# Designs tried in a protein design chat: VH-VL binders against q9lj97. Part 21

Target 1, 262 residues: q9lj97
Amino acid sequence: MSQEEQPKRPQEPVTYGDVFEVSGELADKPIAPEDANMMQAAETRVFGHTQKGGAAAVMQSAATANKRGGFVHPGDTTDLAAERGVTVAQTDVPGARVTTEFVGGQVVGQYVEPRPVATAAAMEAEVVGLSLQSAITIGEALEATVQTAGNKPVDQSDAAAIQAAEVRACGTNVIAPGGIAASAQSAANHNATIDRDEDKIKLIDVLAGATGKLAADKAVTRQDAEGVVSAELRNNPNLSTHPGGVAASITAAARLNERADI
Below, E stands for the ipSAE of ESMFold2; O stands for the ipSAE of OpenDDE; V2 stands for 0.75 times the mean of E and O plus 0.25 times the DockQ between their complexes.

## First folded at step 5 (VH-VL)

Design p3 (framework fv_pamlectabart)
Fold by ESMFold2-Fast, scan of step 5:
Structure p3 (fold): chain C 262 residues (1-262), chain A 119 residues (1-119), chain B 107 residues (1-107)
Amino acid sequence: as target 1 above (262 residues)
Amino acid sequence: EVQLVESGGGLVQPGGSLRLSCAASGFTFSSYYISWVRQAPGKGLVWVGWINPSGGSTNYAPSLKDKFTISRDNAKNTLYLQMNSLRAEDTAVYYCARDLYESWGFDYWGQGTLVTVSS
Amino acid sequence: EIVMTQSPATLSVSPGERATLSCKASQSVRSYVAWYQQKPGQAPRALIYGASTRATGIPARFSGSGSGTEFTLTISSLQSEDFAVYYCQQYNNWPYTFGAGTKLELK
């Protein structure tokens, strides 16, 4: 069979903590192929199909990158997934059905489906209230990256993810001259000519105040996160995302926007 | 409207060099990845390489990376393909194509420019 | 490199009929597949990207589906202008690779 002939490999595995808001031992674990298969099976059991942009899709993407990089092998299962399982549960709350996805007992995905109520007005008020409480914007997710990766030198992968985020936030299909994406591209190009890491422009230099630098903003959706992840992966020769980077922050924001008071 | 116009093709002898140009208009050129794709007469499409918006990063098909160099001049809205050590096998129509920033697909293509390598 | 295999090489159909074109990857390419239409003497035209998203200006009769290793382009009601060569492309791995094309011709 033909194989990927490009000699570039991922430098670091995509871990649970890179794409999900998880903690402890699980956060440091590379996402394994069997973990992803178990989530895909669980989603099919509950929804009748795999959710596009859901936890199973994210895990399959990460596991594929990790196999390509040699960090995991086909059939591998994370210890916590093997011991505590990969599960999908549905819980009914007033006005909504909540579907929660778990790996090793930790939440990796949550979906809120409004339930029938007495009037459309009452249902709309409930949905609007939920959105206002939980909505993280693209600008806010970009600023959050400063906390997790602020000291990272800006590279072409970061610039691509920031460009995808800006275009999605603004809906214009082009980046703004002198905007945050243009600044990231300039930083990445400059850094490519610099030998010493301490002299390079950092993510904090570009992303601090991102909410104020974007011409428009919007609540992060699962589809927005998928686009940003794709852009970051495309521009890394090793096909990996940065731990705690832009794609990770946007993905966490999308997941959180599906939750109510959590 | 978005337009990409290739130029610089023609007849070249084996071992020769040629530089192709791609002139962009109707969009913010400096905001997009651009690829070169070639097609030999009567054959399918073969990806040559891409260049990022700033020009600071390039990637090539492994079989072509020692022969071809992609560059861009954002001030002139122009993309270039420098081709060295040309062989008969390099005879093809060469297209420039705009890469979608996150989807990695090509949404607009130029009309192509024919490069013929023969003695 | 990933090999993209298109089938059939030639598909003969009549206007108004449904055409289904297949594209198979030698290994998983996730959803990172695009489809292009090419008429003689013309540049390729983008139809679908991300396996299922129609490009701007593409009629609704064109639809894409699939993930992993198996992908399909469907034209639900053929028009005379649809007779062309169709290429699939994966962009999950470097180098990007194209299928050999399916020629759609009048029966």
Scores: ipSAE 0.011, ipTM 0.438, lowest interface PAE 9.6, mean pLDDT 80

Design t1 (framework fv_traxivitug)
Fold by ESMFold2-Fast, scan of step 5:
Structure t1 (fold): chain C 262 residues (1-262), chain A 120 residues (1-120), chain B 107 residues (1-107)
Amino acid sequence: as target 1 above (262 residues)
Amino acid sequence: QVQLVESGGTLVQPGGSLRLSCAASGFTFSNYWMTWVRQAPGKGLEWVANINQDGSEKYYVDSVRGRFTISRDNAKNSLFLQMNSLRPEDTAVYFCARDQYSYGYEFDYWGQGTLVTVSS
Amino acid sequence: QSVLTQPPSVSVAPGKTARITCGGDNIGSKSVHWYQQKPGQAPILVVYYDSDRPSGIPERFSGSNSGNTATLTISRVEAGDEADYYCQVWDSSTYVVFGGGTKVTVL
């Protein structure tokens, strides 16, 4: 039985600064529906297809929450997005392709796609499916989270994201007893009873060695990223993902793998 | 092995109320968003409502907001749709569907549906 | 976006290719999913996120999405492909929206 008749209403809007490392006036602006639509269009233009990972997916989720909370309306655009644009820029540098996503001139998303130096063999591998590169796996993306957010106390949103990642890695609809998802859920429950942050179980305590703790692993796909992002967002009181957290790491891995496969 | 079975569809008079149920099996129900989609006789699909894993978030199509309530009981692996102030235009087959680890974007498994007829 | 436009019907001979379009303003900025529904049956997901296929869906089903038109392509059509096909999107303004459906008839 649910106590709520309507979707949970946020008391504060989800702003750019809540989900991205931005500053100034943009950081305080609620993410608006047209901002999110412009980013999605820009990603489609650059990647050649519609993609819901990364900044566009985060912005769509935030704009939906803000619309639900009454902070923005359908068709609204932030002044900075309208005046300075929502853009995705792709540049080739030696050894890499860099894709950077901007709102109002500030970076809201970036990933670096390794590219081998141009040789006959490298060009053949690029066309045939990247025999010169290994795809980033779900376990590897979870381990990368240790570097970006290892000291974050584990909460319910982290546990949900880790559960989605394990289920997708293993191709099952249940979590393994004593696996990383079970450990994350236990950590989140324990931390809910602890008052001091320094006494809480951290992401590093759960995710260190994640590749070895999964019963199976796979290359991260766009679908994996969407599932993990939605799980983290649905279970966060502010309806946002943590910068450098599980969803961010899985999304970055999916973008690198997806672009390399195309 | 994933199975969704709807029940509760019947003939009701305009202004009446009805509660639909969807019994889920073959997967961890509490890990998934769930949705109701309806289809009027001879017409296309229309999304009605969805609900997140723990029931704290619910979304509705405008035409049913305030009249319909989606809910779930994870202990019983069951999804519900409480329909109040029913109108003839609510006549449809109501499908229960599972969202495959996304934000309500794609529905990978559907039940067979239950027919609701609103007529005097 | 609130409206998705599909042709009401498409006729195709066995072994040929059927193309079903889904029109919407700036639909290329959204992810499109496709469902197959046979008479008296529940829909099944055949293509998701523009061009991906669920496990168990034949490779002859494919999709694309750009500008104002998404397309479901069924190559080497079989009699069993005769069904109604629906496109679907999600966005932050309207939530879930289905197209009106296209009846595919296999000659």
Scores: ipSAE 0.000, ipTM 0.406, lowest interface PAE 15.8, mean pLDDT 79

Design t2 (framework fv_traxivitug)
Fold by ESMFold2-Fast, scan of step 5:
Structure t2 (fold): chain C 262 residues (1-262), chain A 119 residues (1-119), chain B 107 residues (1-107)
Amino acid sequence: as target 1 above (262 residues)
Amino acid sequence: QVQLVESGGTLVQPGGSLRLSCAASGFTFSSYYMTWVRQAPGKGLEWVAWINQDGSEKYYVDSVRGRFTISRDNAKNSLFLQMNSLRPEDTAVYFCARDFYDSYGMDVWGQGTLVTVSS
Amino acid sequence: QSVLTQPPSVSVAPGKTARITCGGDNIGSKSVHWYQQKPGQAPILVVYYDSDRPSGIPERFSGSNSGNTATLTISRVEAGDEADYYCQVWDSSTYVVFGGGTKVTVL
């Protein structure tokens, strides 16, 4: 036989990494029936129905195939789904609703639903570089991270992303003493000395009320998102961003603002 | 495994129409911006069209605006390019590609499908 | 209209360093991505956000970006690096902009 086409095993389990952009232990796990049921329940609670093309539909299909193949059994749940749960979080921002779906703390789906925003009051509140109705600000995007990753322990990549966001929001090359970036760096340094995750400072502890804690704010641009993503990537040993984290929230805001700006 | 597969490329006469498809697998298609990039024989890469997550925003290179329409069907994990009023200069290999981190850069590309516009 | 200028070709001996430039007005204020394309194949991303590398790309590939010039540097060049290389930026007026491409020949 020619080596141009190698024989393959007839059946293999559908893993999280086969259908979602997830990493670590979760990526290698066969999708289990209870994982899928938990996601379907979460989507139904949040949306009133299972999202078409959403994570629940993908997971149900994969779990059914895995059951048929004998790789998982009814009632099985992956360890990470059991330990950290299956969650659907919604954030209402000016002009849109952002929905993020998680399994074991990792993003398996994120959707942006534009919503009409055209009021005289919103237009009157607009300032150059800042909008209170249609354009999402850097501070608002940072606050949104509380809903998608609020329970994540702050690490160096988070601190770097938050610093990039503050610098861009304020238009300066230095962070404010006692500001949000300084708090994030302090939290990351503290957390490096703590063994138990439950004792670590979380993103919610730093980012809650971010809009009010920034010295200046502005509408998120694509260039802002690029800078924040780059900062988070450079400070992560795996050269990746955290799904639903700071870079993800800033990026979603930039996309929505591009749509609203026209 | 993340993958994009294009189809639909063929020989078509000037003034004709053609619809290209791109099938996505191995990732949450609905979470990504998608793009079409083309390459004329022996020439460089040229961006053609871009679409956001839900298909509500679409942008085109000037030379195809009004003639081409990008669209997506998230339920079927599919991206499309409807090409009308085709011209000889539209002859190219057409790639679909995924935007990484919503950054307008492309980390996953399909193999391409050849469109030839000739009499 | 935003324009990115690349040299059409670069010749380099095995084991030496190849440098591919991408010129553009104030390109140092933009993020530059670099793609490698071998004959008959789709492009692959080799450097993103000026200087970062995707997983699986050798450390021999590096990038820089300042002023009006971004540069892709390939150190200790191997025969398998022979390809066309493209730079790319995002621009709010023209969206995705590619450079004209540079053919790297390993002699």
Scores: ipSAE 0.000, ipTM 0.392, lowest interface PAE 16.2, mean pLDDT 79

Design t3 (framework fv_traxivitug; at its last look DockQ between E and O 0.01; V2 from the best seeds 0.00; counts 0 for: pae O 12.0 > 2, placed apart)
Fold by ESMFold2, look of step 6:
Structure t3 (fold): chain C 262 residues (1-262), chain A 119 residues (1-119), chain B 107 residues (1-107)
Amino acid sequence: as target 1 above (262 residues)
Amino acid sequence: QVQLVESGGTLVQPGGSLRLSCAASGFTFSNYWMTWVRQAPGKGLEWVANINQDGSYKYYVDSVRGRFTISRDNAKNSLFLQMNSLRPEDTAVYFCAREFYDSYGMDVWGQGTLVTVSS
Amino acid sequence: QSVLTQPPSVSVAPGKTARITCGGDNIGRKSVHWYQQKPGQAPILVVYYDSDRPSGIPERFSGSNSGNTATLTISRVEAGDEADYYCQVWDSSTYVVFGGGTKVTVL
């Protein structure tokens, strides 16, 4: 005869803020069973399997604890996951493909696939043993958005995110009349009057060549990413951040820079 | 010259109402989030409310939610604060401020207008 | 938590360096803005995004932000720097939060 003690019931729910570096409304939401199932499906679609120790696994563990504690029921989904989605997006930056996982428009997981830089400079540096990895700049991260969301019509959230990025890149609170922030705001205003998406100005029209359009540039930091995310979310609190959009690309670059100690 | 000018501050009894105005000039008003910040006499700064470019999003400090309403008229380059059910603790100089590029940092401030709530 | 802690006052001799701290839980993860306010005047922005200066602010004003503390540094302090200084962040529960303010006295 063996005796099993009943597992102790959690006293409070496990929220997204407890297990992920998220903010705002999502941070206070209990992780629900269907949120975890949606992430598992999204990870499997992109990777062909669930990432061990990754976001889906963490969400499954948290949802199980919440169900055991009576804070959620089988089949429950948080409003943010149901309304704004659970998505996995891939962004190409110099030297890497970054896969970013989102719940309600906020990053909860990230995976990096290194990509070789095939240039003459890369071959010369490799011969002498120099590191080719350099910090990803704000301009480079903005250009990466073209690869993942270039066909997206520009809206006010995009314009706000781009403005925040340009201000941080240039170290000035004055937007140049011919800069990308000015172009993005003009595009958002124009698009508000246009019905057909095909006729709207797109992110590629604003962000292509961003490194050359910025008056100054800098390596992306965690603080830069938080500011850009806040700007995007604050201007559209009823919509999620775009998974491959401006905030997502800046966030991906910041996390790469942190992990590479750049 | 970029400028913000507040008006409407006066003495009001507890429970009364008051509307503050802020006239903007020298910049494209409709491109900016606008903010009200208050400062009780001899005390620090307290954020009160802000409003986005077209007025579709409005945010308030908890102590004024339900009593104060922020609004704007972009055609007249004007920001407003409707203050209802006023309390003595609402006594302050009220500043109008422009947020630079959705950063919640404020790069242009008005001179302020004094609201006094007492009998 | 949405509390920013500043010392009530700092005294500094002319030509020396004043350091004004702003304490908050994990404030190093947030963007910090700093304002100068002289008696009877509106605040002016002197540092934004932790360490950047608006046009017209002398380079002797600088900022840093790491861990639980953001710091405004005023080097080569002048009599005209005597003022109240406020830090400010965004917070998920109260949106915009100011510190309590620090009075800098130049002796």
Scores: ipSAE 0.034, ipTM 0.544, lowest interface PAE 7.9, mean pLDDT 81
Fold by ESMFold2-Fast, scan of step 5:
Structure t3 (fold): chain C 262 residues (1-262), chain A 119 residues (1-119), chain B 107 residues (1-107)
Amino acid sequence: as target 1 above (262 residues)
Amino acid sequence: QVQLVESGGTLVQPGGSLRLSCAASGFTFSNYWMTWVRQAPGKGLEWVANINQDGSYKYYVDSVRGRFTISRDNAKNSLFLQMNSLRPEDTAVYFCAREFYDSYGMDVWGQGTLVTVSS
Amino acid sequence: QSVLTQPPSVSVAPGKTARITCGGDNIGRKSVHWYQQKPGQAPILVVYYDSDRPSGIPERFSGSNSGNTATLTISRVEAGDEADYYCQVWDSSTYVVFGGGTKVTVL
């Protein structure tokens, strides 16, 4: 995440917009202690520790300054964080593991952990700084979700994210009959009537072979990621994305594609 | 072909109630998020509310929360907006629109129905 | 709190290019949709996801989005392009946000 603004003095609260590239109502909100605690808990759950220089560390520092300044109190939570969630999403894509952090549905942090590939060609490309790989496609990002969340029962938020991914890939606001999005919606509807998790249809049952099941495919863009994230968020009771889920995978792919082009 | 047709707009007194309807045809209505957008006379577009496929998720602009209720009947391909405690500032043409799967963008709009709140 | 800022009006001669701006904090990181509304009619989508066009919309309509400004460009303007134009984004904090609208007059 780019750092656009420095933290302010104790006479003014440190807001989300002061330290993160966020917009709207969230940008003007003082960072509250419980927001920071939720992010720290989410990072610990996903990484097993708090990331150095990550969103949790930034938020904890800001919340501490805001407490010293009297702008917030222990236990305070920003309304947007309480209403729309604080989430950390982790996705594996070819050559990397990407983790994206959200407050109120907006990105506040992202980490890319390069993962070695077994082929000699890929290792040579890495060593000499040559890129031998094409941009990651929507189908490839959907298939990558199988590794990070393949055993997750398909719910309405997953179906929405997959629907968004398919329409972005195909370029129309229509899902294909019998396609991957239709299968995901069917799975979510079926699972809503099932009591035992082991009897539910899983993401792997829908997303395996996704590249071959899409009528069209394309390199993942920022716009694709925004659409998939918004679809998953608005179809979740906590207004959050699932760690390692579809939105996380698409977001990871978009960021990797963008970094490769700059 | 794909169409949305609103109805129900009329003159109501402040504090009154009114129910708007939107009839959808030419597409699988139950597959889409649907939205209501309003436009006061001579002013711009203002989003009002939206609803997911089965009605389990509903979102509202702050000024109407608690007063308006969005709902749908997928068997009848119909979207509704129940408006209670109406105020003069609710006077507007109310449009029904179909949302994109991947965002709050609207690709199909109805013609609108005029609601006037006045004594 | 934050809104999308559009100029209230733009005047353009037939055959020339009209540019309608939509200003917003870091709007280049959001997808912008554009709607055309003629008097007494419903809005229609003319550009979506910054620069894509729906079927049936002429190539004269194009969009761009970077930094703090998104722009709808109408090249070789025709009298029939006279309308109000609205930009729109999705934001997790405010959901659907429309710009105030720009009246394009072809003179």
Scores: ipSAE 0.527, ipTM 0.809, lowest interface PAE 2.7, mean pLDDT 84
Fold by OpenDDE, look of step 6:
Structure t3 (fold): chain C 262 residues (1-262), chain A 119 residues (1-119), chain B 107 residues (1-107)
Amino acid sequence: as target 1 above (262 residues)
Amino acid sequence: QVQLVESGGTLVQPGGSLRLSCAASGFTFSNYWMTWVRQAPGKGLEWVANINQDGSYKYYVDSVRGRFTISRDNAKNSLFLQMNSLRPEDTAVYFCAREFYDSYGMDVWGQGTLVTVSS
Amino acid sequence: QSVLTQPPSVSVAPGKTARITCGGDNIGRKSVHWYQQKPGQAPILVVYYDSDRPSGIPERFSGSNSGNTATLTISRVEAGDEADYYCQVWDSSTYVVFGGGTKVTVL
C-alpha cells in the first residue's frame, strides 16, 4: 500500500447510535467485530439461529464496514460490551414471549412472539394454519418493560409514561384508584424522598402483571406510542426516553404491530 | 509529504512524568490508527500503545498500563503519550507511527524522540 | 504468550540471497509484517501481509509465511541492505508483538 494511495475509505465509523436507538457513551462507539460475534452467539443460543435483519446481522454489517474503514481491528470489542456484556433474554408474558437484546446494558433489539393462550378454544384453531398473530397490547408492552428496565427506580417520567399508556388502554382520562398509573405516581413521589436507589420502588413493582391490572386493554398503535413517548419526554429533564423503558417498549410494540399489519 | 515528527523526549528522574507529542502532516490524520513504539538502547522494538481514529479504543503493553496514557487531537493532527511514574526501564527512543488499514502494521514512522529515565 | 523468534544474526555475501526467519506458533495463520532499521534511523516497512511490498521497496525483498515460520528473503544483497530486520504480528493476548530482530551483515 503506497502511503498516498490508500483507497478513500469511509471517513466516519458506523456507531451504535447510527443503527440503534441507544444513548450515552455507547451511541458514539464504533461497532466492533467481537461485539457482533457476541450478539450472534447470543441470538443463536436463544433462537437457534441468527435473526434476519436482527441486531446481530446489523452489527456484523457495521463491524465489517468499520473494519474495512480501518476504524476497528479484528478482535476488537467495545469496552461497554466487554464490561456489561452482550445478552439476549426471553421473558414470557401472558399471551406472548418477549425477547430483548442488550449491548452494554442498553436495548438494541426487541421481539414479541404471540403465544396462544391455551384456552380450550385454541385447540380447535390449530387446524386452521392461520397463525393469527395477535397484536401486542399496551398491557403486554408494559409487562415487557419489566424485563428491559425492571430494576429502574420509578421516576416522574416513568409515571407520566405509564399514565399515558393506561389512559390510552382504557380510553379514559380518569386515573383509576389503585390502577397502574396511580401506583406509578405514588412510587415516583415516594422515591423522590428516598436517597438510596436500592430502597426505591422499581418498575417491576409497578408493572408486573400489568395486563391484569388494566381495566381495559387494546393493541398498541403508533398514536399510542407517540403519546407515551411525549409523556415520558416532557417529564424528563433530559428530554430523552429511557432505553428499554416504558416509551421504548410501547414504541417497539407499535412497530411490531404495524409490520404484522395488525 | 507524509511525515511524523516526535518531540518531548528529555532526561527525567525516576517517578517523574513526561508528555510526548507527535505532529502529523501530509495525510488525513483522523482516518488512521496511531501507535507508539519504543526501543531501548541497543535493544529491539517494543510496541507501547495504539489508539483508533477518535480515541474510542486504546490499547497498551502490560508494562505501561496504568502509567501511560495515549491520546490524540485530530484538530491539531497530534498524537500524545502521557508518561507517569517513569522507571529506568522506560528509557528508550519513542517512535510515533501510523498504522495502515485492516492490520496492526505501521507504514509511516517518525525519527523518534529519546526519553532517558535516570537518577 | 506469543513469542516471535528470530536468529540474532545472518551473514551474506554481496549478490547472494539472505533469508531471515521468524518463528511462532501457527504464525502462518497470522499476517506478518517486516521492518528494516539501519543504525540511528527509524524502522521502514519492507514487507506487509506476509508477502506484499510497499511502494518504493525493491523487488529484491520478498516474504512468505506458512506453518510456524515466516521468512523475509533479500535477493541480490547489496551493502545498503545491512541493517536490523524485525518481524511483527498481532496476537489477541499480547496484542502487537515484534521479533527480537536479526542483524544482517553483508560480508
Scores: ipSAE 0.000, ipTM 0.511, lowest interface PAE 12.0, mean pLDDT 86
ESMFold2 (binder alone), look of step 6: mean pLDDT 93; pTM 0.950

Design v1 (framework fv_potravitug)
Fold by ESMFold2-Fast, scan of step 5:
Structure v1 (fold): chain C 262 residues (1-262), chain A 119 residues (1-119), chain B 108 residues (1-108)
Amino acid sequence: as target 1 above (262 residues)
Amino acid sequence: QVQLQQWGAGLLKPSETLSLTCAVYGGSFSGYYWTWFRQPPGKGLEWIGEINPSGSTNYNPSLRGRVSISVDTSKKQFSLKLRSVNAADTAVYYCARDQYSYGYEFDYWGQGTLVTVSS
Amino acid sequence: EIVLTQSPGTLSLSPGERATLSCRASQSVRSSYLAWYQQTPGQAPRLLIYGASSRATGIPDRFSGSGSGTDFTLTISRLEPEDFVVYFCQQYGSWPYTFGPGTKVDIK
């Protein structure tokens, strides 16, 4: 017979990969109590409460099971959560606000809140023949990154993500000379030689006006988002995306376009 | 004062992965980039890449697809992995503190590791 | 990438003489981010000059650097016996950082 007591003790830990669509080292880590506490605090700060069925609720349940099983102890934090943090970021895109939850730079939750269009702005746009309810484009998603990470110094992972976004927008595997991807690569190269963060070129310097700087543009698809996420991950030795960055904004746009049945 | 000590395998066959580690003793690990260089026999130095304690990296474009640098801030160590090596990768490899980040301080280098790639 | 050329490849002089070493860049080096290193064979490089003209801590005043744009010079005002080694220039004004091929200072 089993040596388990009632209530039963789990024989295997609940890992991040068991409950979230995450990869790399994080996927194999047991969810720790302090990770869950940090997410709950972050959700309360952003939403004013813990989201029902959100990442914090899932993580608290998993951490409780892991404590019961003896796999983690109160106060434990996973290495990736301690190093890269547990964060909740909001990205504004046309027609919606997307809140994305991260552990160690990887997405564990995402919520979409439709945002109303102001009546005066809607009337003005209609008079000039503009559409306010079209699919979100790659250029628009890149511009949205300015709101969440505009002051971040451009690094190689940002440049790689922007390059992936440009080639997907243009439908080629070649970046345009003097285009946004070339600008991002130049910024990353320049920043590598600068020791003071305040003197570095920021994402806003590259991404402002992105829709006008791309040779072609298109509605963001799930496949586009996967390509951009992969490029950002490949160019980060920790195999993670940064909160509110290019990959996060492109992913948010893809999810919004799917909800709109586009 | 600051001292860098490096170690790793010195003899590799073509297609294998080079793995080197550098440990930093004394001084602050934070606030600096930690860098890898190589020097083929009788030639000048080539910059490979750099990493800071937060994990931010920059790689030489000629090596970007093959190179990965990682950091362990708790141990004050950083490591180089170079994939798919060939005879052109034969060199003395050095770890160093990135000179542009320390102003008036001396540039600190590891002792060097001779890496030979031969069949 | 910026390619650095050093001349002469070998400079033969006697102790007490002035040495002038040249480093030329294929493109303008931003903000004079140019360094000079001394290397004894079999040893790691030693930083002498950074920012084209600033001596590193502990470097004797007989070493001086000058130049901007694409043309840089390392001057050793009076060669000492320990100065008969190899010298490299390095630019860090553009990524990737690049080094020159070196100038060997040898004794006549």
Scores: ipSAE 0.000, ipTM 0.322, lowest interface PAE 20.5, mean pLDDT 78

